VHH binders against q84jc2. Designs and how they scored, part 236

Target 1, 232 residues: q84jc2
Amino acid sequence: MSKMRNLVEEKFLEFYESWVIQLELYLHQLLIAHNNNTMSETELRHLISKLTTHHKAYYTAKWAAIREDVLAFFGSVWLNPLENACSWLTGWKPSMVFRMVDRLRKSRVVLVEAQVKKLEELRVKTKFDEQKIEREMERYQVAMADRKMVELARLGCHVGGESVMVVEAAVRGLSMGLEKMVKAADCVRLKTLKGILDILTPPQCVEFLAAAATFQVQLRRWGNRRHYVTHS
Short names: E, the ipSAE of ESMFold2; O, the ipSAE of OpenDDE; V2, 0.75 times the mean of E and O plus 0.25 times the DockQ between their complexes.

## First folded at step 15 (VHH)

Design lg24 (framework vhh_8fcz_2; at its last look DockQ between E and O 0.86; V2 from the best seeds 0.75)
Fold by OpenDDE, look of step 15:
Structure lg24 (fold): chain B 232 residues (1-232), chain A 126 residues (1-126)
Amino acid sequence: as target 1 above (232 residues)
Amino acid sequence: QVQLVESGGGLVQPGGSLRLSCAASGFTFSDHAMSWVRQPPGKGLEWVSGISGSGGQTTYADSVEGRFTIIRDNDKKMVYLQMTSLKTEDTAVYYCARFPYSELWEYMTSGSFDYEGQGTQVTVSS
């Protein structure tokens, strides 16, 4: 069943497709840099900056879009089912990146004790922040389920002039709450990412960013293949 | 089997131009972004330029921005690098690169990139 897409979904889909394509190109750079021990720190930092800017652009676009329709991001049509399944509050789960770092540590990335300590501190903080958001979400859901959702359900069965206004108001309220939660989650993501990049050396940052981009690209490609196989 | 065959290199004077070509086979060409990379004498590999699968997006290293142009022909399975205003520092072996997405983790862990092509020598000298 072709999902009906609203304007926000269509626009963001276009944006995201372009964004991912650009990410792949950056990935090429990262991969080459990863294997180049002759790159200067300045060059590495510049590459890192390009990537961080690219990620910032995503969130800028996202936040603009969620302001218009946050619900579009709960069931993101621009993501395949696999990507959606791996999503936490409309994005990657912040604590996931630490597993990625751990994997890198088992391969080529050698962290000094001070870095390990800082990463652990960051991990704890990140998890705390995640839990806090989850608690808020639960609270929000409970609050909504008690009165508003029942009312919405009731009104959904009786679509009339006055009822439409009430439903719209209720949906707006819901959307505002969700937007707040999404923004909070995104803040944790950004903080976590920044934190990691601040702890890692430029070469390590390149490796981390390469790993992250690789994961994202592979997840998308693999998910797309499966989706086409299943629905072809 | 994936094959990349680079050509078009040569000796050129500073300020000159060259056009590199890469013939690709053995994979779905349009589904893969392609890059040019180079290895200057005594230096590591350097990323030069990249182009998306559709050709709609291109990127360049700062060192070549405004001088090099990457183009692809998906029907012919070709990637090109038009180089202008060549400098001595552009001297390198140039490779056409495809990054197999399925093997990226292996690449990252092994630290070695197997270039499927032989490369083409570009020498910029007065």
Scores: ipSAE 0.840, ipTM 0.938, lowest interface PAE 0.5, mean pLDDT 89
Fold by ESMFold2, look of step 15:
Structure lg24 (fold): chain B 232 residues (1-232), chain A 126 residues (1-126)
Amino acid sequence: as target 1 above (232 residues)
Amino acid sequence: QVQLVESGGGLVQPGGSLRLSCAASGFTFSDHAMSWVRQPPGKGLEWVSGISGSGGQTTYADSVEGRFTIIRDNDKKMVYLQMTSLKTEDTAVYYCARFPYSELWEYMTSGSFDYEGQGTQVTVSS
């Protein structure tokens, strides 16, 4: 039997397909712009603003959807298996974005000493925030696995109506905790993105945004090319 | 072998209209987003408009929004740019461009690739 998609999954799948197509159109614009040295700073900042607005729209839609069903974002139907395998708490891992900055420094982007210092400070802060979230998630998982919760799960397997109500309450509590952790991770992602864009010059921001979008598009393309299973 | 052939340019007075055409071959046309880009005199390439593979999504540079319309015909493998209310600042060589899925990292890392075809000249002048 094919996996049935609930309403939240169907709605977000439709949104995400449209959102990624628009990202591809912006990526084409970025690729043209990064080789045009006659663009003014105002024009570059406007393009950067279009990209940041597009990313904010993603999180606006995501946060509305996780309010309804956070579990849909763990193993998402709108992502291929490669994209899902690369996810950290429903998205890109904040600390890994600095590998992309490092790659750009080795090929196209020359950073001044002040920028390097600020990026290192941001990298350390980002890693610290990331580790804090991982510790909080571990503590949450331990609390949910305590003997009372394990016993309630066993009761759900053996007993009817009373155990169903208790299990439903426990699942609702887990869902609320997961929503908090996902939003915390997204806040680290947004702070890291903003921090990088604040440190880089407008031409360097275009390079970074193009590289980030390129990675996302290539991950989707390679995962779809290797994807052997379909239900449509 | 990917080929994109632009046509329909010419000399037009301010306020006039033109329709540019792009004939595509050598790839699965409906699977690729397409763009129009232009090169004004003395400037680098400027992105003008884009259209998704299905044609369901379009987007425009601020300078042309409301005046230009991008259209595609996947059966004929054609992309069009309907231009109206033309201004002198629209003077440029216009190219159609395919989203470079297969060469994306090469395009990103090796700098600019030349686009297919010679483009089509649009000159807006009294």
Scores: ipSAE 0.591, ipTM 0.857, lowest interface PAE 1.8, mean pLDDT 83
ESMFold2 (binder alone), look of step 15: mean pLDDT 84; pTM 0.867

Design lg25 (framework vhh_8fcz_2; at its last look DockQ between E and O 0.86; V2 from the best seeds 0.00; counts 0 for: pae E 2.2 > 2, SAP .67 > .668)
Fold by OpenDDE, look of step 15:
Structure lg25 (fold): chain B 232 residues (1-232), chain A 126 residues (1-126)
Amino acid sequence: as target 1 above (232 residues)
Amino acid sequence: QVQLVESGGGLVQPGGSLRLSCAASGFTFSDHAMSWVRQPPGKGLEWVSGISGSGGQTTYADSVEGRFTIIRDNDKKMVYLQMTSLKTEDTAVYYCARFPYSELWEYITSGSFDYEGQGTQVTVSS
């Protein structure tokens, strides 16, 4: 069933497709840089900055879009089912990046004790923040699953006249709450990412960013292939 | 079997121009972003330029921005690098690069990239 897309979804889909394509191009740079020991720190930092700017652009676009329709991001049509399945509050789960770092540590990335300690501290903090958000979400859900939700459901079955206004108001309220949660989650993502990049050396940052980009690109491609196979 | 064949290199004076070509085969060309990379004498590999699968997006290293242009022809399965205003520091072996998606993790973890092409020598000298 072709999902009906609203304007926000269409716009963001276009944006995201372009954004991912650009990410792949950055990935090529990262991959080459990762294996180039002759690159200066300045050059590496510049590349890192390009990537961070690229990620910031995503969130800028996202936040603009969620102001218009946050619900569009709950069931993101621009993501395949696999990507959606791996999503936590409309994005990657912040704590996931630490597993990625761990994987890198088992390969080429050698962290000093001080870095390991800082990463652990960051991980703990990130998990705490995730849990906090989850608790807030639960609270929100409970609060919504009250008379208002029942009313909304009831009105949904009998939409007409005055009921439309009530439904709209209810949806707005819901949307505002969700937007708040999404923003909170995004803040944790950004903080976590920044934290990791602050702990890692420039070469390590490049490796990390390469890994992250690879994961994202592969997830998308693999998910797309499976989706086409299943629905062809 | 994936094949990348670079050509078009040569000796040129500073300020001159060259056009590199890369013939690709053995994979779905339009589905892959392509890059040019180069290896200057005594230096590591350097990323030069990249182009998306559709050709709609291009990126350049700062060192070549405004001087080089990457183009692709998906019908011919070709990637080109138009180089202008060449400098001595552009001297390198140039490779056309496809980063196979299935091998990205291996590359990240092993640090080895198997260049599928022989490269083409570009020498900029007075």
Scores: ipSAE 0.868, ipTM 0.954, lowest interface PAE 0.5, mean pLDDT 90
Fold by ESMFold2, look of step 15:
Structure lg25 (fold): chain B 232 residues (1-232), chain A 126 residues (1-126)
Amino acid sequence: as target 1 above (232 residues)
Amino acid sequence: QVQLVESGGGLVQPGGSLRLSCAASGFTFSDHAMSWVRQPPGKGLEWVSGISGSGGQTTYADSVEGRFTIIRDNDKKMVYLQMTSLKTEDTAVYYCARFPYSELWEYITSGSFDYEGQGTQVTVSS
């Protein structure tokens, strides 16, 4: 059966399309800043602030939308199938962002030993927080396997009228649990992003933000090219 | 082949106006975000403004916001920069640049930004 969009999905689709386009424009600005070594620290911090404000706007809109319909963020209509396949709890996986830092180190970005140590500490903390959320999700999945919850769903499918209210209550309970887990995951994402930007110098932050935006833009571009086949 | 040809520069007094043009060819123009970038005398590149492929979204550097307007015409494959209230610090060679979708990762790792045109000189002086 075809999937139908609800009002939350339509509103967030419009927001997300605009948000990604704006990210592309900021990425163009980051690319120029990446090349321009004469920008003052104040100018670089202002540009970094524009990017962090743009990211905060995404989470503000997301958290408002999740209050209405968290399930819309699992298999989102505003993402292509490749983007959805790469999602971990409705977004990028926090621990994976350090692979991007590693790629930058193989290029022009040179980190001092103190920065490397702090980044490794953050990587370990991030992985720990990530695993904690995964364990919470496992506990939630065990609760969902409760035979009483399965029985409630079965009653709703086979008996009309009175059973529909019980099924609706069960769905609301599941949605509230998922909302908490998604918000927890988003908090890890935000703490990880902030942690990286605090460790890096302003020029390094520009390079990191450019790489992160590049990954997001390329993932969207490649996934939108259905039937695309590449050969080495 | 990708080609970007800038024009419309010139000598203008402070407070004056100019409209820069960029003629694009060799790629699907409406699929690409476009930017104006400038190089002041003896200085590095400075991003000025950007516009989405559809033209529905724009961004500006703080130094030009409220004074410059970026416009595109997808039928004519043109990008414009309408400049008003020009200041001496706006003196630069202006380039248009297309968003480098296919070169993004190589650009990030190499640290170089490429543009295809020769630019157009804008000089603001009394």
Scores: ipSAE 0.561, ipTM 0.842, lowest interface PAE 2.2, mean pLDDT 83
ESMFold2 (binder alone), look of step 15: mean pLDDT 83; pTM 0.848

Design lg26 (framework vhh_8fcz_2; at its last look DockQ between E and O 0.04; V2 from the best seeds 0.00; counts 0 for: pae E 18.5 > 2, placed apart)
Fold by OpenDDE, look of step 15:
Structure lg26 (fold): chain B 232 residues (1-232), chain A 126 residues (1-126)
Amino acid sequence: as target 1 above (232 residues)
Amino acid sequence: QVQLVESGGGLVQPGGSLRLSCAASGFTFSDHAMSWVRQPPGKGLEWVSGISGSGGQTIYADSVEGRFTIIRDNDKKMVYLQMTSLKTEDTAVYYCARFPYSELWEYLTSGSFDYEGQGTQVTVSS
């Protein structure tokens, strides 16, 4: 069944498709740069800045969209099932990036002890923040699973007339809570990303960003192929 | 087999123009973003420009922004690089690049990328 898309979903889908295409082009730069030992620090930093700006643009768009309809992001129609399955609170799980760093360390990235220590500290902090958000989410879910939620469910089955206002109010309340959670999660993502980039050298940042972009691009492509195979 | 054949290079004076061409075969052309990269003498490979699969998006290195234009013809399976206002610093072997999606991790981790093309020499000299 073709999911009915609302305006927010349609707009964000268009944005995201464009954004991912752009990311792929940036990935080409990153992949070339990571093997270029002749690039200056300034050049590398500039490239990093371009990527960070690109990511910031995503969150800017996301937050604007969330303000309109946060529910659209819970079941993101612009993502394939694989991408959705890998999502945590409407995005990548912050702690996942440390596994990526670990993988890079096993390949070409050599970290000094001080970096390793800082990364570990950041990892612990990130995990703590994730857990905190999860706890808040659980609390929120429990709180919502009260009389109001039951009422909402009941009204959802018999929406008409006076009930519409009540349902709308309930949905608004729910949405507000979810928006808070999503924003909190995004903050952790951004903090984590910034933290990693602050710890890594410019060349290492390029490698990390390349890895991250590669992961996103591959995830999307693999997911799309699978989706088409299963539905063809 | 993937093939990329670059052409159009040559000797040009500063301020001159060249148009590079790349003929692609062996893969679904429109599904892949394409890039031009170059290797100046004694330097590493540097990215020059990229174009999305559809051709709807393009990006350029700062060093060539405003001077170079990347375009593609998906029907002909061609990618072009129009170079204008050429500088001595633009002297390099230019390659058309496709990054195979299935090998991105390998490239990232191994540091080796097999360029399918021979490249085309661009020399900017007075």
Scores: ipSAE 0.850, ipTM 0.945, lowest interface PAE 0.5, mean pLDDT 90
Fold by ESMFold2, look of step 15:
Structure lg26 (fold): chain B 232 residues (1-232), chain A 126 residues (1-126)
Amino acid sequence: as target 1 above (232 residues)
Amino acid sequence: QVQLVESGGGLVQPGGSLRLSCAASGFTFSDHAMSWVRQPPGKGLEWVSGISGSGGQTIYADSVEGRFTIIRDNDKKMVYLQMTSLKTEDTAVYYCARFPYSELWEYLTSGSFDYEGQGTQVTVSS
């Protein structure tokens, strides 16, 4: 068996590789700024804005790609296996970022009580939004677990024109439902990230973004290392 | 005016060593982080390493970590890149770059440096 990469997967892989390279460049800027504290608050805000824009660009490209074929994102071939293991509706679980905040709070970042309260409110909201998505996912659980059958039905030939039309309508309806849920999950991810950045001060944002980017770059490296080992 | 002058490049065999130098003038050197970037033949610019204004912190690209060492001397306004265990893929023109305080984010996103010297050629070949 050989898996042929479709056009949607190929186009998004090209984007993703460029996106990760640029993220690594931003990580180096964050680390340099943190290490020698050479940037003013205005410059820190510019860098934070660049990281925010970079993350928005990821989702903009992803949403364009899922418009073409959302099923290409389940069992992604453009992400290495380690990144897939962290997947939750084609990405990381939104509340996972609070583990980074908690870790920074215990080591380097000093938060005032007003910030702690706002972060806890955001954590509760994020988990509530996650639960809403999980309930909606239950309506499509079999389709998510049996992605191959959905893809075959989309391409399948049936006896009679009405049978083909019914299968095509079912595939289209399932794909639209999956697209809606992926976008909802991504919106929660973006809103949670921006919410954290709005609560933290610019120096605290730099520390958080550096930790998050370090994790993402390391996740890519660990996945690539494991990928090479399994292929070699 | 800000000026960065790179030197020390040359031809070396794989596994060899080189030390690049960058002389800086026209600004308060110790207030700025410095970096090395390179341009391999037929490719775009890529970031190599960086060093804090004090010299106390250094950062390296994955491809050079453990092989390259960035060093600065604030009294002489110099940045160095000590390169060892050189590989053919290290072949590039190497540029010294300053992170300007107010425009750091633009420096890397445009692929253009605010202050760029002539660069120094490093060629690693058998």
Scores: ipSAE 0.000, ipTM 0.106, lowest interface PAE 18.5, mean pLDDT 71
ESMFold2 (binder alone), look of step 15: mean pLDDT 83; pTM 0.846

Design lg27 (framework vhh_8fcz_2; at its last look DockQ between E and O 0.14; V2 from the best seeds 0.00; counts 0 for: pae E 16.0 > 2, placed apart)
Fold by OpenDDE, look of step 15:
Structure lg27 (fold): chain B 232 residues (1-232), chain A 126 residues (1-126)
Amino acid sequence: as target 1 above (232 residues)
Amino acid sequence: QVQLVESGGGLVQPGGSLRLSCAASGFTFSDHAMSWVRQPPGKGLEWVSGISGSGGQTLYADSVEGRFTIIRDNDKKMVYLQMTSLKTEDTAVYYCARFPYSELWEYLTSGSFDYEGQGTQVTVSS
């Protein structure tokens, strides 16, 4: 069944598709740069800045869209099932990036002890923040599962019998809470990303960003391939 | 087998123009973003420009922005790089590049990428 898409979903889908395409092009730059030992620090930093700006653009668009319809992001029609399955509160799980760093460390990235220590500290903090958000989410869910959700469910079952205004109010209340949670999660993502980039050298940042972009691109491509195979 | 064949290079004076061509085969062309990269004498490989699979999006290195134009013809499986206002610093061997998605991690970890093309020499000199 073709999912009915609302306007927010359609707009964001278009945005995201474009954004991912650009990410692939940036990935090409990163992949070339990562093997270029002749690039200056300035050049590397500039490339990093381009990527960070690209990511910032995503969140800017996301937050604007969330303001309109946060619920759209809990379905994320612009993502394939694999991408959705790997999502935590409408995005990548912050703590996951440390596994990526670990993988890079096992390959070409050599971290000094001080970096390792800082990364560990950041990892602990990130996990703590994730857990905090999860606890808040649970609290929110418990709170909502009481009167509001029951009421909403009841109203949903009585199509035409209950006031549309009441339903809308209930949905708005729910949405506000969800929006807070999503924003909180995004903050952790951004903080984590910034933290990692602050710890890593410019060449290491390029490698990290390349890895991250690769992961995103591959996840999307693999997911799309699978989706087409299963539905063809 | 993936093949990329670059052509169009040559000797040109500063301020001149060249158009590079890349003939691609052996993969689904329209599904892959393509890039031009170059290797100046004594320097490492540097990214020059990229174009999305559909051709709808392009990016350029700052050093070539406004002077170079990347375009593609998916029907002909061609990628082009129109170079204008060439500078001595643009002297390099130019390669057409496709990054196989399935091998991206290998590239990241091994640091080796097999450029399928022979490249084309661009020399900008007075």
Scores: ipSAE 0.864, ipTM 0.952, lowest interface PAE 0.5, mean pLDDT 90
Fold by ESMFold2, look of step 15:
Structure lg27 (fold): chain B 232 residues (1-232), chain A 126 residues (1-126)
Amino acid sequence: as target 1 above (232 residues)
Amino acid sequence: QVQLVESGGGLVQPGGSLRLSCAASGFTFSDHAMSWVRQPPGKGLEWVSGISGSGGQTLYADSVEGRFTIIRDNDKKMVYLQMTSLKTEDTAVYYCARFPYSELWEYLTSGSFDYEGQGTQVTVSS
């Protein structure tokens, strides 16, 4: 290729490829359950549990990868000051999932008043957690800009000197802070997912998970190519 | 009134190819995602493939991915299913189905799709 990828990035992309393939298999099961309308509540709960476990596995692998190198998840944010904003730490905003819930409510899904109340409480809590992360993100956005200058200063230091120790400590501190923020954002995503699945009935959960899986599959396809290619 | 008319089925040997067509009328075609579903002998409906209203996103069942291609032409109000490397397991009546909305993920949230017309028979046998 024309671009280099580090070892952590390559290993995570290999995991992600396998993870999306399995997600597509679960999506097929969700579509069958939806179209056939013959699956028992026990079978629906089994399918929901499989998808919940699959989503948790994604974040477990991601957290292992960011532990090794969190900057592998930030692309080229260090190269262009105009693109220096770290819009929603390595993912989409957790509260956007409520657009899917709102769409379900408008189309076919009938929610009782207790469900609506609980979903609104969860939406408010999710937005509150997002705002906390956004406030801390401002601090790390400044530190990320300064990290470029710290790395340049490291190139000017000799091995084993006091200047090298100070630069290494600053880089380590920045990386640890960014790892903490990415993990915090992911925890909000997981808490929101869990909260939605706890409020919805099993058939409603199947519809929600199918929408989420479809979106994730489309993100992979858009990341590779717009045009889909048949296999001959 | 919504009309979907499937054509292009037939008898073919394993490994062969067919192209199915679906002519749509009676609705704003580009506002609706479309899919192909099939009914194998003695079995229920099986989703095969779907395409968004714009044609920008496609999805395939694992059993057909790499062998089938869904295409739409919004100017002609047509949906196609190009099938290659056909297997005896692909024997079914194939139906064109309309989703209520333009995006594939919105179909799943709506929980329904329409299918009309007689379907078209695909038979794969030696």
Scores: ipSAE 0.000, ipTM 0.128, lowest interface PAE 16.0, mean pLDDT 73
ESMFold2 (binder alone), look of step 15: mean pLDDT 84; pTM 0.854

Design lg28 (framework vhh_8fcz_2; at its last look DockQ between E and O 0.71; V2 from the best seeds 0.76)
Fold by OpenDDE, look of step 16:
Structure lg28 (fold): chain B 232 residues (1-232), chain A 126 residues (1-126)
Amino acid sequence: as target 1 above (232 residues)
Amino acid sequence: QVQLVESGGGLVQPGGSLRLSCAASGFTFSDHAMSWVRQPPGKGLEWVSGISGSGGQTQYADSVEGRFTIIRDNDKKMVYLQMTSLKTEDTAVYYCARFPYSELWEYLTSGSFDYEGQGTQVTVSS
C-alpha cells in the first residue's frame, strides 16, 4: 500500500516538480552560454543571478515547509530512492560540489593557483561544518529515547483530546531540533555555493552551475527510470 | 534517428512577425524540453526560448521576452516560435534544439553539440 501523503508533502511535491522542470530549462540556457564565447561578462552574470535566484526560491519554499512539517523532508516523497540515497540531511551534501569542480578541472576549466588555494580552503571549512552538523545529528539520534519520545510512545496509542495535545507537543519538541539541524545544513550548502561562485570567474560559474544542474537532472531521471517512479 | 527540421524563416521588416516551426522525430518528444537557439552573423549561439516537455512551463531570453512565444504540440511533435515586433538584432539562423540527456556531460566537457537541424534563416531588415 502506498503511503498517504500529508498536505505538506503534497504541496512541496508539486513545487519541486515545477522547480526541477524550470531548472532543466535553465540548464539549456547554461549549456548554450557555456559554449558561447561571445557573451559578455554582464550577460553571464545576469544568467548566474537567475540561477541563484532560482535556488534561493527552493530554500525559501523548503524553509516554509519545514516550519510546518520538518519530518516530511526525512522521507521526501518527491524524491526517488536514488535521490534520497544521495541526500544528506534533506539535501545535497555540500562537500560533493567540490568533486564537481574537480571534474571540471579535468576537462576545460583552468583554475589559477589563487583559485585552487581558495577552493581548498573552502573545502576544508565545508568539511568541518559538515562534521559539526553530523555530530549534532548523532547526538540527537542517540538522545531520541528521552522523556519526550517516551511520552510519545506511551500516548501515541491513545485517541483523546488531552492525549493528542500532549503527543503533539512532544512531536513539536522533537521537530524543533530537527528543523534547526536542517537549517544549519542548508546554511552550509548556501555558504558553500556562494563561496564557490565567488572564487570562480563568470564563465567558470556558468560551467559549474551547468554541471550541477546536469547532475541533479540526470540523477532524477536515472532514479525514475530505475525505480519506475512517476510523480505526475 | 533523431531529426529536427526547422522552417518558417524569411525576410521581414522591423516590427514584423514570423512564426517558426520545428518538426521533431526519432525520440520521445513529450519527455524532452525543447529550446530555440539562434546564431547571429559573426556571433556564437544564443539561447532564445525554452519549453518544458508538457508545455506547461516556458522561459525566454530577456532580449525576446514579451515579443516571442514558444509553444509545442506533443501530438504533432512540433515546436513553434511566434516572433513579433522583430528587430534587426533578431537576424540569425534559428535552430530548435533538444539536449540529449545522455550527452549532457559530453557537451559540458567537449563543448560540441550537434544540432540536428539545418536551421531556418530569419532576416530582419528595412
Scores: ipSAE 0.880, ipTM 0.961, lowest interface PAE 0.5, mean pLDDT 90
Fold by ESMFold2, look of step 15:
Structure lg28 (fold): chain B 232 residues (1-232), chain A 126 residues (1-126)
Amino acid sequence: as target 1 above (232 residues)
Amino acid sequence: QVQLVESGGGLVQPGGSLRLSCAASGFTFSDHAMSWVRQPPGKGLEWVSGISGSGGQTQYADSVEGRFTIIRDNDKKMVYLQMTSLKTEDTAVYYCARFPYSELWEYLTSGSFDYEGQGTQVTVSS
């Protein structure tokens, strides 16, 4: 029987399609704003707040869905193959956003020395947090392989309910561990985003958010243009 | 050749209503989100409202929330902006803009946003 979408996948697919369309409309807003030198700081901060709220809404929905089925977020049906291939623990790699900052510095955004120093401190901290998560995931994978080998050897000598209970306990442990790791990765993503927005001026934040949303929209568009299906 | 032709502007008193129209051609209209943007006298472009390619999702600037409605007709390749309770602050040239999928990086790197239409003037004055 072919794999079928489960309830979590169906619900999140509908959510994500709507969420990306809204991100696109926010991106249009950002593109207009980045070329408007008469917007007040208050207006810019409000637009920035709309973007951060939109991203928080994504994680709110994701974390609710992960409690039901974390495995749905590994090779997600709502993402095209290119998007899935770019994923690090179910999302963008936190340190990758600094490549967007670097690109903006080469073309449009001029940073003062104090901002550069703070961004480098944040980059180091983000990479450190990232590496901690990677090490924990690696240890988790090794522990699972060792546990699995021991339990399979025990199963070969013993047939019955105890072997099933040990496998079920291992599966529950895996799901709980993966949920913890995904949430930890998401927290690094949000912390890094907030850190960047705190360091940049409001006009610079608009440029950064526009670049970040552009990357996400382009990744979806390029990955979908050969596999696009109508939803009408 | 992409073309966006705005119409429906005019002179109205505060509290009045207008409906702006945008006729689109030269691209796959239903694949593109569309926005209305405006340029008040002596100011840069301000985003007013946006609508998804299918028409199912919309966004509005806070300053026009509850007063303006964006709609689209994909069969006729039209976008409309229904404006009510107009204020003097709404005085501007209004432009229809498509989401610039193919020029996104150019817009970000060059520091410019180019639009294809000439716009339609809305003047709200007592």
Scores: ipSAE 0.711, ipTM 0.896, lowest interface PAE 1.2, mean pLDDT 82
ESMFold2 (binder alone), look of step 15: mean pLDDT 83; pTM 0.852
OpenDDE, look of step 15: ipSAE 0.879; ipTM 0.962
ESMFold2, look of step 16: ipSAE 0.688; ipTM 0.887
ESMFold2 (binder alone), look of step 16: mean pLDDT 82; pTM 0.843

